# Designs tried in a protein design chat: VH-VL binders against Cytochrome c-554 (cycF). Part 23

Target 1, 133 residues: Cytochrome c-554 (cycF), of Cereibacter sphaeroides (q3j2p2)
Amino acid sequence: QDARQIERMIEGRHGLMTLMAHELGKLGGMAKEETPYDAEVAGKAASNLSALASVISPELFPKGSAVGEAEDSEALPAIWEKPDDFAQKISGMEEAAAKMQAAAGTDLASLQGAMRDLGAACGSCHETYRQKD
Short names: E, the ipSAE of ESMFold2; O, the ipSAE of OpenDDE; V2, 0.75 times the mean of E and O plus 0.25 times the DockQ between their complexes.

## First folded at step 13 (VH-VL; framework fv_bermekimab)

Design x1 (from r2 with heavy chain S105T, light chain E55Q; at its last look DockQ between E and O 0.02; V2 from the best seeds 0.00; counts 0 for: pae E 19.2 > 2, placed apart)
Fold by ESMFold2, look of step 13:
Structure x1 (fold): chain C 133 residues (1-133), chain A 124 residues (1-124), chain B 107 residues (1-107)
Amino acid sequence: as target 1 above (133 residues)
Amino acid sequence: QVQLVESGGGVVQPGRSLRLSCTASGFTFSRYTVHWVRQAPGKGLEWVAAIWYDGSKKYYAESVKGRFTISRDNSKNILFLQMDSLRLEDTAVYYCATGDYIWGTYRSYYFDYWGQGTLVTFSS
Amino acid sequence: DIQMTQSPSSVSASVGDRVTITCRASQGISSYLAWYQQKPGKAPKLLIYAASHLQTGVPSRFSGSGSGSDFTLTISSLQPEDFATYYCQQYYSFPLTFGGGTKVEHK
C-alpha cells in the first residue's frame, strides 16, 4: 500500500510542477514579446500560478520519495536534510508569485519587472533540491 | 556481494514462540524494504510480512496478523521475525528477501536476493 | 487482496519444446508482476520483473508478456536446466501475493 502511495505523491508533484511551468510559460512568452501582451490572460496566469505555488508543501515529499529511492523521482535528499531551508524556498516562491499576481494584469512593463524575481525564486529552489537531468 | 542469511529456525512445540533473524551484508540495508516469505513443504510461496527501510511501516499477511511481529535493527543490518502462538500451519521454510542494490524503489517489492531459508517445524 | 491464478499446475515437456505459463490477477495490476524459477532445495530466482523485463543474467529464451490482469511466461526452447517450478508474483499492492506455481517436468 504505502509504496503505491509514494508513487502517487511523486506523480502528483510532477503534475503540479508541469501546471506551474505551463502558467509561467504564458507569462514568459509575453515578457519576451513572443506573444502579444494581454492583461486578462496575464492576470489569470499569475493568479493560477500563485494558487499552484500555495499547495507546494512537505506532504508532497514523503520520506522514501527521493531520487534513487523511488522511480521517476528527481527530489534530492537535501529536502529531508535541510527542512527549514526547503520551507524558506517555498515561501519565497509564494511571495514572488503573489508579486507577479499584483503586477501581471497592469501592463507589460510591470509583468517584465516581476518576472525577474519569479524566475530567481524558482531557480533558487531547483538549484538545491532538484536533480539536474 | 549481496548476502542474506537466515537463522533461528528449528523444531518448536505448538503454541510456543520463535524468533527468526536475517543478517544482511553487501548492500545498504537501511535503504531497503525487506520481507519474509515462507514455503510450506510441497507447497507454493507465501508472502508473510514486510518492513519499511526505516522501520516506520510494517505489513502482514492475514494468516499471521496479531501473532507475528517483523522488526529490524539497521545499526546491525538484521531483520527479525518474532513468531508467537505458533500453529501447525506455520510449518515452512522461511526466507528473507529483498530487491536489488537500488535505494528503496519499487524493486524492493519483487525479490532478486533471497537467503537460503530456515526451516520451522513441529515436534511430534 | 489480489489473487493470482496460475495455470497450468504442471507441464510435461521435452527439451526443445516451447513452454507457456499463464498468470491471471483478480484485478488490474498494470505491469507490476514478477516471475520466479525455483529448483528443488533452493531459493527462488528472479527471471522477469515489470511483466516483461528480463533480469540480468537470465537467458534470452525466457520472455514475459501481458499487462493489466493477464500475463504469460514463455520459454522458447526448453533446456535441461529449465525443469523447475515457476511462480508469478504481483507487487501492485500489499499484501504481496504469488501464484500457486507451475511445475515444468520431464516428459
Scores: ipSAE 0.000, ipTM 0.506, lowest interface PAE 19.2, mean pLDDT 84
Fold by OpenDDE, look of step 13:
Structure x1 (fold): chain C 133 residues (1-133), chain A 124 residues (1-124), chain B 107 residues (1-107)
Amino acid sequence: as target 1 above (133 residues)
Amino acid sequence: QVQLVESGGGVVQPGRSLRLSCTASGFTFSRYTVHWVRQAPGKGLEWVAAIWYDGSKKYYAESVKGRFTISRDNSKNILFLQMDSLRLEDTAVYYCATGDYIWGTYRSYYFDYWGQGTLVTFSS
Amino acid sequence: DIQMTQSPSSVSASVGDRVTITCRASQGISSYLAWYQQKPGKAPKLLIYAASHLQTGVPSRFSGSGSGSDFTLTISSLQPEDFATYYCQQYYSFPLTFGGGTKVEHK
């Protein structure tokens, strides 16, 4: 892929993560009881999050888009060194998001429970494959 | 895979001290609240203590408050339970268990992973 | 403290039977209730959290229901590997507390 295509993918995945963070913020606020629980809002947020999570794929991480290879990239070379593990992390995130979608609109306890796996999935991937500040 | 391994149990005399350890692996230990749960022989489960992911908060069962101290070393992935002034009623298998994720403000204080346990008993 | 009353203390059943275990909290705990399975000489295993959500890997024959103060664990069709002791646990507030347990044994 050429440089412009790589930059497009980097921008795309950054946008994706930003949108995911936005939905997660709604769920997190309720889960932490900082905002009142609203089943409808939670359900919609979880649905959006699940949809966004499903967009995560190795396609968004083309070779040549690692830190040091492309501008604004936060993707560590490990992504391409461990493609199977990276794929598993993506699958794990999708599964956690699906569980959240099933739980968020039920009640606060359910939302909070699902947040355990969701947070773990996010953290697990980022810890290994995202550049640390 | 997630693994918790307790150690430090044994035979003690009343009034003595014992320190239990739980070594964690297969997950980011520093991101989880962890607990001690014990079970007397032939009896049910009893929650003992909890410690937040960063050690900022600790909770104890009334039965052990003032005698037991929960702590952790996240750099070594180890959970501790310092047991002082031990009593016969403290006889039990002691389990370490994982709790809530780093967002410990979530009220999700159930235990999804357990160690095999370590037995604390008293000399006759 | 929140007391958890579990019933029955024991139940004799056969393979294929429907088994129901009840847990009652001394006060309302919303859905902050978990169920565990424990076999002799082994650590407990999480079955259900938030009263009704199956833990990953748990067979679908297990189900949980209830909210407030009354909760139920159901095994729709008991399998040989299901003979064990089951515990409920509230996590509405500290101190965390368990039910007394229910032993499911062979008839």
Scores: ipSAE 0.840, ipTM 0.926, lowest interface PAE 0.5, mean pLDDT 95
ESMFold2 (binder alone), look of step 13: mean pLDDT 91; pTM 0.943

Design x2 (from v3 with light chain Q55E; at its last look DockQ between E and O 0.86; V2 from the best seeds 0.00; counts 0 for: pae E 2.9 > 2, unsure alone 74.8 < 75)
Fold by OpenDDE, look of step 13:
Structure x2 (fold): chain C 133 residues (1-133), chain A 124 residues (1-124), chain B 107 residues (1-107)
Amino acid sequence: as target 1 above (133 residues)
Amino acid sequence: QVQLVESGGGVVQPGRSLRLSCTASGFTFSRYTVHWVRQAPGKGLEWVAAIWYDGSKKYYAESVKGRFTISRDNSKNILFLQMDSLRLEDTAVYYCATGDYIWGTYRSYYFDYWGQGTLVTFSS
Amino acid sequence: DIQMTQSPSSVSASVGDRVTITCRASQGISSYLNWYQQKPGKAPKLLIYAASHLETGVPSRFSGSGSGSDFTLTISSLQPEDFATYYCQQYYSFPLTFGGGTKVEHK
């Protein structure tokens, strides 16, 4: 892929993560009881999050888009060194998001329960494959 | 894969001390709240203690308060239970189990992974 | 402390039977209730969290219902591997507490 294509993918995955964080923020606020629980809002947020999670794929991480290879990249070289593990992390995220989608609109306890796996999935991937601040 | 392995159980005398260990692997131990749960022979489950991911908070069952101390070494992926002033009623298989992920502020205290347990019993 | 009363203490059933186990909390606990399965000599296994949500990998014949103080675990069609002891557990507040358990055994 050429430089412009790589930049587009970096921009795309950044946008994706931003949108995911936005939805997660809604869920997290309710889970922490910082905002009142709203089943409809929670359900919609979870649905959005699940849809967004499904967009995560190795396609968004083309070779040449690692930190040090492309501007504005936060993707560590490990992504391309361990493609199978990376794929597993993506699958894990999708599963966790699906679990949240099934639970978030039920009640607060359900939302909180599903938050565990969701957070773990996010953390697991970022810990290994995202540049540290 | 997630694995928890308890150790340190054995036969003790009343009033003595014992230290249990739980070695974790296959996951980021330092991000999880972990618990001790025990089960007397032929009896039900009893929650014993919990410690937050960073050790900042600890909770104990009333039956063990002042006698048991839960702690962890995240650098070694080990959970501990220091049991002092042991009593006959402390006879049980002691399990370590995973709890909430980082967000101890959420009530997500379900135990999805368990060790095989370690038996603590007393000499007659 | 929140006491969890589980019933029955034991139930005899056959393969294919519908099995229902109940758990009552001494006070309202919303949906902060889990169900576990334990087989002899083994550690418990999480079945259901937050009263009604199946843990990953748990067969769909298991279901949980209830909110507040009364909860139910249902096995729609008992399978040979389901003969075990089941426990409810509240996590509404510390100390965390378990029900007394229900042993599902062969008729």
Scores: ipSAE 0.871, ipTM 0.938, lowest interface PAE 0.4, mean pLDDT 95
Fold by ESMFold2, look of step 13:
Structure x2 (fold): chain C 133 residues (1-133), chain A 124 residues (1-124), chain B 107 residues (1-107)
Amino acid sequence: as target 1 above (133 residues)
Amino acid sequence: QVQLVESGGGVVQPGRSLRLSCTASGFTFSRYTVHWVRQAPGKGLEWVAAIWYDGSKKYYAESVKGRFTISRDNSKNILFLQMDSLRLEDTAVYYCATGDYIWGTYRSYYFDYWGQGTLVTFSS
Amino acid sequence: DIQMTQSPSSVSASVGDRVTITCRASQGISSYLNWYQQKPGKAPKLLIYAASHLETGVPSRFSGSGSGSDFTLTISSLQPEDFATYYCQQYYSFPLTFGGGTKVEHK
């Protein structure tokens, strides 16, 4: 029953990350001017991203769900070795998403200004806690 | 904790050269555009130069073009400013500051991390 | 080059006062404008980005407004720690340029 719970958590966090990447992609495309800025689309994407970031929690990363311990996991053991640092990275993601939520619908300059911290927060967490290809 | 520490300032003679360094820690330096900004004693802020995260693009204020060279060593997390043909009007505290992250080419040149500065002055 | 004209050059004010600082660009810069606070002997600190958005950790008594060429920084109720020099900075185009600064001093 333990194995089934771990599989469900891995599936859940994959889905969460996929949805976050989807919303982040819309914001990033506008920030790089690859797609036209649209305040309503940007505002909605930022709101969705903030909601998704808010559900990232330690329960999605149970012990036994690291790479090499469970199928389809990319989570590095450092998550469980440095729990305080992992919690701070999650908090940083939530803060950056909230900053984007406040800015994305205002204008392109506002979206671009908030993208900086969001990009840094995403990169910081993945460098330490996700297995690289 | 993000830190930027400038060094290499001092008292020099006009016409001489100086090399300023800025060492970075607590963040992934190689993913940020970085800048030099200076402030003459009792005066306002003046942007001096910028270099892209990978060193591929460099920009200079007109007042220093042809005399100053910005560069970076991402393996050591160091930003440099080579200052040649120094003039009395170059007297200032020199700050390094972070700019845009590498998430694409876009405008967000606001300086949210600053060093404490290094002073360049003259004697003759 | 885009010139940034900041006014006033100085303000004498008391704790609790409302302070406004104006910055005018020599051409339209959309909302590509930042505000910084600087205390003597210290590096500048970012307060406002994109004309109107507070940087993380900046108190809500600070606000920014404007678009195009005319911008305002407002401190709604001056606190003892707000005595400092304030700068606007455009990032619409290179070279990046700052306003001349506004020194907010205790009366």
Scores: ipSAE 0.424, ipTM 0.799, lowest interface PAE 2.9, mean pLDDT 87
ESMFold2 (binder alone), look of step 13: mean pLDDT 88; pTM 0.912

Design x3 (from r2 with heavy chain S105T; at its last look DockQ between E and O 0.03; V2 from the best seeds 0.00; counts 0 for: pae E 14.6 > 2, placed apart)
Fold by ESMFold2, look of step 13:
Structure x3 (fold): chain C 133 residues (1-133), chain A 124 residues (1-124), chain B 107 residues (1-107)
Amino acid sequence: as target 1 above (133 residues)
Amino acid sequence: QVQLVESGGGVVQPGRSLRLSCTASGFTFSRYTVHWVRQAPGKGLEWVAAIWYDGSKKYYAESVKGRFTISRDNSKNILFLQMDSLRLEDTAVYYCATGDYIWGTYRSYYFDYWGQGTLVTFSS
Amino acid sequence: DIQMTQSPSSVSASVGDRVTITCRASQGISSYLAWYQQKPGKAPKLLIYAASHLETGVPSRFSGSGSGSDFTLTISSLQPEDFATYYCQQYYSFPLTFGGGTKVEHK
């Protein structure tokens, strides 16, 4: 039953990260001017991203769900070795998402400016706590 | 803590060369566009050059084009400015400053972190 | 090149005053404008990006407005630490250019 719960949490966090990447992709496409800026689409994507970031929690990373311990896990052991740092990086992503939520619907320049912090926050966490097995 | 430290400034003679360095720490240097900005004593700010995070694009102010070369070594977290054919009007404090985070956007060319500068000046 | 004309070149003000600084671009630059504060012997500090968005940690008494060619930095109630030189900077296109600066001085 424990193994089933670990599998469910791994699937849940994969889905959460996939949805966050989806919303980031919309914002990023506009920021790179690969798709037209649309204030309503940008505002909605930022709102969704903020909501998704808010549900990241330690429950999604149970002990025994690291890379090499569970099927399909990409989570590095550092998550459990540095829990305070991991929590701070999650908080940083929430803060950056909130900044984007305040800026995305204003105009393209505002979205581009807020993307700097959001891109850095996402990259910082991913670089430290995610690798393929 | 984000840090940018310039070095290599000094007193030079016109027509000579000088190389400035900027050492970066506290952030992932290889993901940021980086710039040189200068300020003549008692004067305003003047943008000098930019280099993209991977070195693939470089831009220069017209006043230095052909004489200055910007470059970077991402393995050592160092930005360089090679200044050739120096002129009196190149007298300034030279700042290293962070630009765009490439994962966010390309049209975000303002400077959120700055070094404290290194002075380039001429005798007499 | 996009020329940035900043006005006034200096302003004499007292603590508590409302201070307004303007910046005019020689062509339309949308909202691609930043504002910086610089104190003597120090590097510039970013205050505002995208014409109107306050950088993290900047006091709320600072605000920016404008788009296109005309931009304004406002300090709603000047504090002792706000005596400094202020610069606007366009980032619509290369070469990036700054305004000439506005020195805010104690009366």
Scores: ipSAE 0.496, ipTM 0.832, lowest interface PAE 2.6, mean pLDDT 88
Fold by OpenDDE, look of step 13:
Structure x3 (fold): chain C 133 residues (1-133), chain A 124 residues (1-124), chain B 107 residues (1-107)
Amino acid sequence: as target 1 above (133 residues)
Amino acid sequence: QVQLVESGGGVVQPGRSLRLSCTASGFTFSRYTVHWVRQAPGKGLEWVAAIWYDGSKKYYAESVKGRFTISRDNSKNILFLQMDSLRLEDTAVYYCATGDYIWGTYRSYYFDYWGQGTLVTFSS
Amino acid sequence: DIQMTQSPSSVSASVGDRVTITCRASQGISSYLAWYQQKPGKAPKLLIYAASHLETGVPSRFSGSGSGSDFTLTISSLQPEDFATYYCQQYYSFPLTFGGGTKVEHK
């Protein structure tokens, strides 16, 4: 792939993560009881998050888009060294997001329970495959 | 895979001290609240203590408060339970268990992973 | 402290039976209730959290219901591997507390 295509994918995945963080912020605020629980808002946020999570794929991480290879990349080379593990992490995130979608609109306890897996999924991938500050 | 392995149990005399350990692997230990839960022989489950992911908060059952101390070493992935002034009623299998994720504010204090347990009993 | 009263203490059943276990909290705990299965000589296994959500890998024949103070665990069709002791646990507030347990045994 050419440099422009790689930059596009980097920008795309950054945008994706930003949008996911936005929805997660709503869910997290309620889960932490910083904002009142609203089943409708939670349900919509979880739905959006699940949809966004489903967009995560190896396609967004083309070879040549690692840290040091392309500007603004936070993707560690490990992504391409361990493609199977990376794929599993993506699947795990999608599953956790789906679980949240099923739980968020039920009640606060359900939302909080689903947050355990969701947070773990995010952290698990980022810990291994995202550059640390 | 997630694994919790307790150790340190054994036969002890009343009034003595014992230190239990729980070694964690297969997950980011430092991001989880962890607990001790015990079970007397032939009896039910009893929550003993909890410690936040960063050790910032600790909770104890009234039955062990002032005698037991929960702690952790995240650099080694180990959970500890220092048991002082042991009593006969402390006889139990002691389990370590995972609790809430790093966002310990989610009030999700249930236990999704358990160790095999370590037995603490007293000499006759 | 929140007391959890579990009933019955034991139940005799056969394979294929519907088994229902009840747990009552001494006060309202919303949906902050978990169910566990424990077999002899083994650690407990999480079945349900938040009163009604099955843990990953748990068979669909298990279900949880209830909110507030009354909760129910149901096994729709008991299987041979389901003979065990079951516990409810509230996590509404510390100290965390368990029910007394229900032993499901062969009739």
Scores: ipSAE 0.837, ipTM 0.926, lowest interface PAE 0.5, mean pLDDT 95
ESMFold2 (binder alone), look of step 13: mean pLDDT 92; pTM 0.943
ESMFold2, look of step 14: ipSAE 0.000; ipTM 0.518
ESMFold2 (binder alone), look of step 14: mean pLDDT 91; pTM 0.943
OpenDDE, look of step 14: ipSAE 0.817; ipTM 0.920

Design x4 (from v3 with heavy chain V34M, light chain N34A; at its last look DockQ between E and O 0.84; V2 from the best seeds 0.00; counts 0 for: pae E 3.7 > 2)
Fold by ESMFold2, look of step 13:
Parts: structure tokens; C-alpha cells; sequence
Structure x4 (fold): chain C 133 residues (1-133), chain A 124 residues (1-124), chain B 107 residues (1-107)
């Protein structure tokens, strides 16, 4: 029961992060000019990213789901040691995604500017709360 | 929170050298391109130099090229500006500034974060 | 090098006025333009990036518009704290360049 619930939450957050990476990849490819800028594609990707970011929540990170405690987890114990800071990082991610949603469909410069802020928000959270290889 | 603190300004003689430092905290310094921007008393802003996040590339305004050297120590989170062959026109408040996360093909060279500046002036 | 020309050099205005500041680039810079506010004795503060996007914490009475070579900063209803000098900055290419500034003063 308890183990099944933890497994479900780990699976859910992995899926969420995978979908976010998928949408971010489209925006990143345009920002790096590896693919042509397309306002409609960028706007849709940003809208999807904003929606996905809005469902990141502490309930996806139950106690017992840290790296070394649960199979397939990459979540560092710091999440449970600094819960207020973790919540603030999640809020920062939501804010950055909303800014990308407002910017991505406008033009390439707007997308690139918002990608900068989004990258900083992602990096800030991952530096503290995700295991690195 | 991001904090940038410049130091090393002062009163010098023309033709002498001075080294400015900028100590950074509250962000992953090694992922940001850093800049120096100056402002002569009563005048506008002038970009001086930039250095890529990993130190591999440096850019200079024509007015300081060959005299100033920008550098960084990512292990200590310090940005430097070595100013040689100082001239009276170098009189200014010098700011360190940043904002461009993970320099690459992104054109994002605008400045979210500024220090409070350090003043360089001349005597005699 | 891309030259940035701000107009006017100064504006005399009252609280509540609509203030418009123009910035012209010597060549097309797409939307790679930022606006800064600076008060005496203080570091500049970013207001607008990518020509039209408001930086976090900047009041909505500030807005930016334009693309290519002509850009505008608008303060829809001037407040006492808005008396300051404003700079545009292009970041299309190195060397990065600023406009000459526009001082917004008490009328």
C-alpha cells in the first residue's frame, strides 16, 4: 500500500518532468537557432510547459521517495530538509513558465529572453534537489 | 538573492594600473557571462567588457582594448578587471553586471543584476 | 558598432503625465532592446527586456514597444518615484551600446 503509493508518485513526477523536457526541447531548439523559429509551435510548447509546471507539487515527493530510499529516484534528501526553500523553487519555476507563455509566441528575442529566466529557475532547483551524475 | 559587490576603486595617477574585483553570491556564478559597465560622473552608461561563463571568450569596448583585461575565478566567484595605462577618460564608477545564464547562441545580454559600483578617479 | 539615439535628452513633467521616450538604433536589432531606470547615486535597474517584456517587480504603468530600429518606453501615469534617468541598450551584437539617456524631471 505505502510502497505502491510511493512508486506511483515517483512514476508521476518522472512522467511530468519528461513531458516538460519535451516541450522545453522545442523551445530550446528554436532559442539556439537549431530549428527555425515558429511562433505557433513556440506558443503551444510554452502553453503546455506552463500547464505542466502548474502541477508540480510537494505531494509528488513523499517521504521515503529520495535517492537511496526508493528505486529509480533522483530526488535528494534536501527536499525534506529544506521544504520552504523547495516550495519557493517550485513557485519560481511556475513563474518562469508563465513568463515563457507570455513571450514565446511573440518573436525569437522574446523566446530567448524567457528561456534565460527559465534556465535559471531550472538550474536553481536542480542544483540543490536533484542528484547529478 | 543575487549580490554583486565591487571593490578596488580609488584615486590613482594617469598611466598607472588598478585592479577591480567583483564578488558574486546568490547564483551559480560559473553559468553566467559577466560584464563591466562604467559611468563617468554626470554622464551616461558605457559597456566596457564581457567574459563568457567559462572564461573562454572575452570582449572589449574599443576605448579600453589593449589596456584592460577582464578575467574570472569561478572557484571563488570573483570577476576581475585589470586596468593598465589608465587615462583621465577612464574616470568613472565601474559596475559589474550580469543576467545571461548559460551563454551559448542566445542573444540575452541585458543586465538584471548590478553591483553598487566602485569609483576610479585621478589625482595630480 | 550599433549607435543608439535617445530622444528627448530631457523631459519636464508632472505627476500623472504620460511620458514617452524614443530610442533609435543605427541598424535593425529585431527586439534585442532593454530599458533601464537610474536614480542619482544608484545602480541602474532593468525595466524592460526584449523591447516589450516587463521585468519582475516593475509597475505596469511602464510599457515598451517597437522592433527593428525604433523603440518606445511609455510611462502611462508618472509617479513621484519615476523621476529618474532612462537608458535604452541594444544587445543584438557586441559591442553592447547604450543610448545617451533621457532625464525625466519635475516640471
Amino acid sequence: as target 1 above (133 residues)
Amino acid sequence: QVQLVESGGGVVQPGRSLRLSCTASGFTFSRYTMHWVRQAPGKGLEWVAAIWYDGSKKYYAESVKGRFTISRDNSKNILFLQMDSLRLEDTAVYYCATGDYIWGTYRSYYFDYWGQGTLVTFSS
Amino acid sequence: DIQMTQSPSSVSASVGDRVTITCRASQGISSYLAWYQQKPGKAPKLLIYAASHLQTGVPSRFSGSGSGSDFTLTISSLQPEDFATYYCQQYYSFPLTFGGGTKVEHK
Scores: ipSAE 0.389, ipTM 0.820, lowest interface PAE 3.7, mean pLDDT 88
Fold by OpenDDE, look of step 13:
Structure x4 (fold): chain C 133 residues (1-133), chain A 124 residues (1-124), chain B 107 residues (1-107)
Amino acid sequence: as target 1 above (133 residues)
Amino acid sequence: QVQLVESGGGVVQPGRSLRLSCTASGFTFSRYTMHWVRQAPGKGLEWVAAIWYDGSKKYYAESVKGRFTISRDNSKNILFLQMDSLRLEDTAVYYCATGDYIWGTYRSYYFDYWGQGTLVTFSS
Amino acid sequence: DIQMTQSPSSVSASVGDRVTITCRASQGISSYLAWYQQKPGKAPKLLIYAASHLQTGVPSRFSGSGSGSDFTLTISSLQPEDFATYYCQQYYSFPLTFGGGTKVEHK
C-alpha cells in the first residue's frame, strides 16, 4: 500500500476508536453511577459500540502503519509479529461488545457486569499493541 | 489462562499470626479488584476481604476487622492476607478470587475466577 | 448487613429432573446476585451474575431469574455432572454475603 492508503487506515482506526470511546463513555458513566441509568440510552450505546467493534479488523492495520513507520500511528510492531494473538483479541473485543449489547438495556447490574469483560478486552489489546504515553 | 494459587496455610495456635499469599498469572493482575473468601470445613462460603486494583480501598467482613489485613503487590502479581490474633472460628479453606475490573467503581463484586484454596487449621 | 436465605438446604433429584433453588434477600438488592456451583474439594465456579446472565462456558440448562429480593436458579434437565452444592451471593453492598447453600444429591 502506498503512503496515502496507510494514512487513511490510520485515520480510520483512530476515528473508529474515538467513536467507540464516545459510546463507551455513555455506558461507563451509567456503570459508574455518575449519570442515571437509562435502559434505552444504554441499549443504543451498546448497539452502536457492538457495531463499531465489528469494524475492527487486521485490514485497518496494514503493514507499514506501525509506530515509527507512519505519522500519527500508535500501533506497535507486535501487531504484525503476533497476528494470531492480535486477531484473537479483536474477536474477544467483539464478543465483549456483543455481551454488552445483550446486557446494557436490561438493568444497571447487567450493564456493570458486562463492563468487566468489555474493559478487559479493551485493556488487553491496548496494553500489548498500543504505544504507551 | 487465569490462574490463582494460594499458599501459606497450615496449622497454627490460637492468637498466632499467619500470612496467606495468592500468586496470580494469566491476566493483568494490577487491573482487578481481588478478594479473599473462606469456607469452614463442611460449611458455606464467607466473604472475608476485598482490595481495589491499586490498593486504594479495602473492605473487610466484620468477623475479621481489626485482625486481618488485605494487601497486594502488583509488581509481583501477589495478593496477601495477613491474619493476626487468629481464632478457632477462623478455621477454613481460604480462597483468593478475582473481582471487578480496573473501572472498579462498577458494582460487580462477584467472583469469576478462584484459586484452589489453602487450608488454615488449629492445633488441638 | 444483607442476609441471604437459600432454600432448600438439600434436594434429592435424578438425572433429567428440573431443579429449582431459591434465594431471598433480607432487603432489595435489585439484580446484584450471583450463583455458584461447588463440587467437593473444589473451588466454587461462577454460574450466573446479575441475577440472570450466564457466565461464559456455562451450559444453557442453567438459568437465573428474579429481581429485588427473590431469586431463582433453575437447572432445566439435571445432568450427572450437576450434582453439587450451589450458593447464591449478593453484591448489592458490602459486606458481601452468601446464601447457606443447596446440596443437590442423587435420589
Scores: ipSAE 0.826, ipTM 0.922, lowest interface PAE 0.5, mean pLDDT 95
ESMFold2 (binder alone), look of step 13: mean pLDDT 91; pTM 0.943

